VH-VL binders against UPF0735 ACT domain-containing protein LBUL_1260. Designs and how they scored, part 7

Target 1, 144 residues: UPF0735 ACT domain-containing protein LBUL_1260, of Lactobacillus delbrueckii subsp. bulgaricus (q049t6)
Amino acid sequence: MADYFYVHKKILPDYLEKVLEAREMLDSREAATVTEATERVGISRNTYYRYKDYVFRAKDPARGQQAVLSLLLADLPGALSAVLTCVTDHRASVLTISQAIPLASHASVLMSLDLAGLKGDINTLLADLKSLPFVKNLQLAGLE

## First folded at step 28 (VH-VL; from s4 with heavy chain S30D)

Design v1
Fold by ESMFold2, last read:
Structure v1 (fold): chain C 144 residues (1-144), chain A 119 residues (1-119), chain B 107 residues (1-107)
Amino acid sequence: as target 1 above (144 residues)
Amino acid sequence: EVQLVQSGAEVKKPGSSVKVSCKASGGTFDTYAMHWVRQAPGQGLEWIGYIIPSWGYANYNQKFKDRATLTVDKSTSTAYMELSSLRSEDTAVYYCARGRIGWYYFDYWGQGTLVTVSS
Amino acid sequence: DIQMTQSPSSVSASVGDRVTITCKASQGISSWVAWYQQKPGKSPKLLIYKASSLQSGVPSRFSDSGSGTDFTLTISSLQPEDFATYFCQQYDSYPLTFGGGTKVEIK
């Protein structure tokens, strides 16, 4: 059975976010030791060890996440390729893609993504997709 | 990594034109917008426009649309910005810029090309 | 056009200080703001390129906050290499526009 939930961090104790931040510092070598990482974020080493293996950002591949994105795409050559490049650069896999006939120089696109290998979190991917000049109305239509 | 190398500084007379080049290396040139931004001495940054090399599409800040022309040479991975009818207020460092992933914010900047317009 | 009004124009600070820089958009731009650092004689360097995402190689002492019209860049503990000019940029709509800059100087 599933051992994990997705919860909004506002309902969690503040120190759980700090545990995640300390792990990131250790993983990126911004901190060399647990003592250094935990002091920088303001938690005890005991708190870190208690939770480090049980809390994860929504990006964690252990859940095998899937996402459904809805967007409007300008009807320009290579626009879809740029969207797919962005998705691939974030190490997400395209499962399905549906593109409607362009209306008013834009096409509706619905994409299903496998996020199991995602680098970073879904919000980072969404922000990068939003930054593309020919992408409009980007919405996360579903996240599992 | 993408690297952007621009042409050297230029001194121009009012009423003339300048064409600044920006050679890209180390990444995909064709499908990412190349932007141009300028910075007058002691002033902030001002966006001129972008061009998408593969699509040949250029979009300009309305302020520059009458005088700026953005082009590319895909065979050499080089973008060009031409500004005509130069005035003294066009004295600035001109940058080419693009993003690693996104098209609206810029990870990669050229070293800048100082264009001085003086009589 | 969306105007980005940046404050203050300069800050005099010491190593270790917490520095905040504000940027106000003339209309709502959701969270579509980027922040740049520029040292004298050099090109701008991207610090934060989407809501709260740090660019690769940028220290965690840099963070931003805000949505709508009011945005801040925070340097939690100023380091010697952080003395530079900082710019905000909106990317909600064209033309792309930048704040006027904030020069962070040693005290």
Scores: ipSAE 0.000, ipTM 0.522, lowest interface PAE 13.0, mean pLDDT 81
Fold by OpenDDE, look of step 28:
Structure v1 (fold): chain C 144 residues (1-144), chain A 119 residues (1-119), chain B 107 residues (1-107)
Amino acid sequence: as target 1 above (144 residues)
Amino acid sequence: EVQLVQSGAEVKKPGSSVKVSCKASGGTFDTYAMHWVRQAPGQGLEWIGYIIPSWGYANYNQKFKDRATLTVDKSTSTAYMELSSLRSEDTAVYYCARGRIGWYYFDYWGQGTLVTVSS
Amino acid sequence: DIQMTQSPSSVSASVGDRVTITCKASQGISSWVAWYQQKPGKSPKLLIYKASSLQSGVPSRFSDSGSGTDFTLTISSLQPEDFATYFCQQYDSYPLTFGGGTKVEIK
């Protein structure tokens, strides 16, 4: 049994959306601290910590809203840029990105994407990414 | 708080080049791009291009591709826009603006840099 | 390029008035429109960036609607500090483009 259900936000306390906003500020590093974020949105730190792990933006159940990709790239100039170009061409947004130290002329990259504005579907994006010559491996590590 | 501080006003002759700086502070920009937008006096906004500071990748409006050069100095968190072969029509306030990679709306703007091109 | 036709170019209104600004895209751009406020001598300020998502600190009297080609910014009750120029912007495709602006002036 699912631990969640959809409700209209009009019937919910307004601080829940503010918690979400605060979290987004922190995730984007627009706010450097929880104090800054919570002050900006007008909630207490306690409220933020109480609900930050339980509030999410509504997602289209028909398609994933976020994706986590694990890539193995050739350590060549422009490789990561080409990947990012491809992602942006599909109108996906980069939420997080990490790149390991290159080893054996390859670099491991983990990135999370916001697919809210995705043109097409995730499979098309993945196919285009895989078609890049410096993408040696690609794995969809998560989709939600 | 995120702040973008740009260099001062410039007066240039036609045919010359101008280089405007934009220093970012108060946040990290690992997943953000620095965009450049200009606004001629009394006119609308025109997008020039963007650069991803962390990787140095730049994308240009085709209109400016041959004249604009975007660069960054990561050590000083400063973005630069150089525009060459200046014309009177290039007279405008030039803005740097931050946008998340993939979602190119602009949540933070520099104060603007007036570039005047006159003979 | 995607043209964003913004209307009206100017509007005279009084405090408390409902103000509506429209942007029409030359092609379908889903909901990828942002709205900005600009005061004289100042840089644009982000108001709304997606699906009625207000930027932090933006009053609730600002709202947007629309999808496809027609988009609307609404100020439900104009306040003295709202007299400014407003711009729409699409971020569906390159190059990014803006509307021509709407100057909201005091009547």
Scores: ipSAE 0.028, ipTM 0.647, lowest interface PAE 4.7, mean pLDDT 89
Fold by OpenDDE, fold request of step 29:
Structure v1 (fold): chain C 144 residues (1-144), chain A 119 residues (1-119), chain B 107 residues (1-107)
Amino acid sequence: as target 1 above (144 residues)
Amino acid sequence: EVQLVQSGAEVKKPGSSVKVSCKASGGTFDTYAMHWVRQAPGQGLEWIGYIIPSWGYANYNQKFKDRATLTVDKSTSTAYMELSSLRSEDTAVYYCARGRIGWYYFDYWGQGTLVTVSS
Amino acid sequence: DIQMTQSPSSVSASVGDRVTITCKASQGISSWVAWYQQKPGKSPKLLIYKASSLQSGVPSRFSDSGSGTDFTLTISSLQPEDFATYFCQQYDSYPLTFGGGTKVEIK
């Protein structure tokens, strides 16, 4: 059986979210010590250590994260396929795709992605896309 | 409702070729790939490859790369799978199945096409 | 290629029973596993995908769990219409591969 299930935070005790906040402060080095982090959020150290490994941020199950990418590709065979392969390697899925008529040996592509299953973060995906030889320009047009 | 309708059963001789069709209706397919999967009698499922109808890109299982050819006719929303150099081991039910680009699980399947290869 | 080892190959059960099917991947594949149901003479039917997402119309008695290499499909209370063959499938990497199947039979 699954060890995890989705629960609306409204029915959870406040300290769980505070544990998450404390952990995030530590991860970002906003707080240098557990003592500092827990004092700032208003929970005990014991509470933090009890729950720190069991609480996580979750995406809204009803509304997955989406990204809109604007790409300028070299008009070469396999360019779009390479982009698609990169997207799929990061476990993103394509919601929409539009390709303009090639002009001056370049093609403009607008792509919407579902990032619900994204491996890593969006910045890693963008970096990998930019590294593709046929990608001449890449812009994140939207993220939600 | 999305529906995939495949061509009828085929009986082929060894060394010949077979071409199975899969007509899609009831949905949009611009962001989907058409996959082909086969199932030998009493056996499991084997992935052959997929094609993205919107721009004709195909990806094959290496096992079938030299014998399988995936094509599409966008005007009729029909996908085709051709398998050449048939052998008895190719006897199976062949399925077309739709998968979202990037998430290759299969939400809709054709009814299957039995291809029998015998002397 | 990623091998999906499914067990058991068959299981005899009665209506109301809890049925558990296991799929083991030859390497870590995160949670990229889908489960299908297939009845004799019919095409496979998608049950679960995308880490516990049920396909529309699939009863809640079906659930999955697991990450990495070990995955489990559970039918909490077997119903008459659930007697069928079940398959796991990985979509972590190419080529896409399936488990060998588990036939759930009437005891």
Scores: ipSAE 0.213, ipTM 0.731, lowest interface PAE 1.7, mean pLDDT 90
Fold by ESMFold2, last read:
Structure v1 (fold): chain C 144 residues (1-144), chain A 119 residues (1-119), chain B 107 residues (1-107)
Amino acid sequence: as target 1 above (144 residues)
Amino acid sequence: EVQLVQSGAEVKKPGSSVKVSCKASGGTFDTYAMHWVRQAPGQGLEWIGYIIPSWGYANYNQKFKDRATLTVDKSTSTAYMELSSLRSEDTAVYYCARGRIGWYYFDYWGQGTLVTVSS
Amino acid sequence: DIQMTQSPSSVSASVGDRVTITCKASQGISSWVAWYQQKPGKSPKLLIYKASSLQSGVPSRFSDSGSGTDFTLTISSLQPEDFATYFCQQYDSYPLTFGGGTKVEIK
C-alpha cells in the first residue's frame, strides 16, 4: 500500500481511466482480446500494457454483503438520481452502475452496492426502491 | 458559488397557511436535496423535511407531516415550503438548507424567512 | 427520535481560552454528527462533518472528537470572531435533530 496513492482522477491523464475500462472488459469477457478492448475504449495496446499493472480503482472495504440490483428506469430526467438517493439514504454505497440506451420508454440498469454501512435490512431498501413509480422490474440479482 | 435566497417576512393569522420560497443559484439540483429547518425566537433548530428537486420526492419529520407540503419548481430552481393550520407556536425563522443527496448535513443555508403568527 | 443534549447552554470566556462544548445523543449514532456556528441575525454555518472533517475555510483551531453517544467540539484558542452560538446535529436517522445550542460569549 506504501507504493500507491489515492488521487482524484481529474489530475490524471484521461487514458488511465481507459486502461481501467479495457482491463474490466477483458476480465468480464465483454472483449475477447486486448486489441478489441483497447480499440473499443480508444487507446493503443502499448498504452494498455504500460499501465495495466499499476493503476487500479479504489475499493471499499467489505462488511459482509454486496448486492446486485437489476431494474428498468423510465427515461425521465432525475430518475437515476432518485434511485441513487434512495440507495444512499439507506447508507449503501454504489460500487458500479451500468445503464443501457433507452428502448421505447425505459432503460435497463444494473448496479452493485456495498452494504457495509446499510441502515436496517436490504428488504427495507428494496421496498423503498419498488415504491418509486418510475422503477419497474426491480430484482435482487445477487447477494453475497 | 451556491446561493439560497428566500422570500420576505410574513405576518399571518392563526388557522391560515404560509408558503415560503427558496431560490437556488450557482449549482445544480441533480446531486442535492433541499431541507427546511425552523428556529423559534430564542430556541434551537428543528428539522421539517427535505425535497429532491430533480424528483419531487419529499420526506418529512412526522411532527409536520399533516401540515407541511414541500414542492419544487425545477425550471426556476425554486423550492417551496407550505405550512397550514398555523398557530402562534409556528412563529419562527424558516430556513432552506442544502445537503448533498445521501449526506444529511447542510453546507449552504438561505438567509431565513421570519413568519409571525398573531391575531 | 434521537435527542441531542448539548452542554453547557452558555459559556463566558476570554480571547485565547480553550472552549469545550459537549453533545450527548440519546442512543448510539456512530460518528454521524455535524457542528454549526450561528452569529446573531445570521444563518448557521457548517464547521465540521463526517468524522472530524473540517469544512473549507474553517480555522484549524476548531476540532471535534467522540463516537457513539458523546461528542465534543473544541476551540483551542478562542478568537474575537468565535463569539457565537454553536449547535450539534445528528444525521444517523430521521428526523434529523439538533442540540439546544451553546452560546459562547465574551467574559
Scores: ipSAE 0.007, ipTM 0.514, lowest interface PAE 11.2, mean pLDDT 81
Fold by OpenDDE, last read:
Structure v1 (fold): chain C 144 residues (1-144), chain A 119 residues (1-119), chain B 107 residues (1-107)
Amino acid sequence: as target 1 above (144 residues)
Amino acid sequence: EVQLVQSGAEVKKPGSSVKVSCKASGGTFDTYAMHWVRQAPGQGLEWIGYIIPSWGYANYNQKFKDRATLTVDKSTSTAYMELSSLRSEDTAVYYCARGRIGWYYFDYWGQGTLVTVSS
Amino acid sequence: DIQMTQSPSSVSASVGDRVTITCKASQGISSWVAWYQQKPGKSPKLLIYKASSLQSGVPSRFSDSGSGTDFTLTISSLQPEDFATYFCQQYDSYPLTFGGGTKVEIK
């Protein structure tokens, strides 16, 4: 089970965001001490130290930050390179890639992508990958 | 922690070639590219090219495509940059730098290798 | 090739100052810009690789903004350890190119 999950900020106590703000003030040296930072944002030092390592700025969770793709790749020269070129052209970063031994002229490929820098949306990437003639049975196995 | 350790300084004559090594440790090469960037004294940074160790695929700056050769030894996790037909203008600190495949910015750098080309 | 014109080439500042460095791309490159810090005799260090995306361990006093052709690195409150040379880099297209650098010196 993942250590993190997304929730809407509105259902969280306000001190969590204030912890983040305090930390940012300290990093920017806007506040010289934890005491100053916490006083300015209106939380206790204890609250800050309790949560400072667990609160982070996050990108829009609706966009998806990581994707797992499964596909069958024809065992042709340059096929994998073309797939990876497509992925990189969309500014997705390859986190993991595995290619099984070809069977029946196709190899099973599983790749995980970091979408933080995705140029468009995941659907556009999937569409482009599907358009490749040597790509079969493309599936979005996971999106988070 | 990922570390990139480069070979030592080189002094070369014009027309000769130099081969700089970059040994990686603390990580994997499977989803990363090794880039090479140089910096002439008091100048900016210039991208030479990259190689994807796991694939053996290399991409070069057109400026260097005829003189630069990027290679890797997977068994030792070492990347190599060879530059031939050296000229005085090639005098620079050469860096290897790691970048994730698809994101070609550089999160880890070698310490740099000074290559001096002089008659 | 995409040219990254960085300005100023140097800036004198004091601890606590707000420092702004700009890079102008010769063409639109969305937000595909990274920023590096380099200290004398050391290799560059990645600060930001996309707008508002700080590299792990980079203080929040560093921030960037911009899209298209104009990009800005901001140090909200300069610290003693921040005196260095800073570079921008585009990774929109090949060849990858860097700005000329900005040396932040102590006033």
Scores: ipSAE 0.194, ipTM 0.736, lowest interface PAE 1.7, mean pLDDT 90

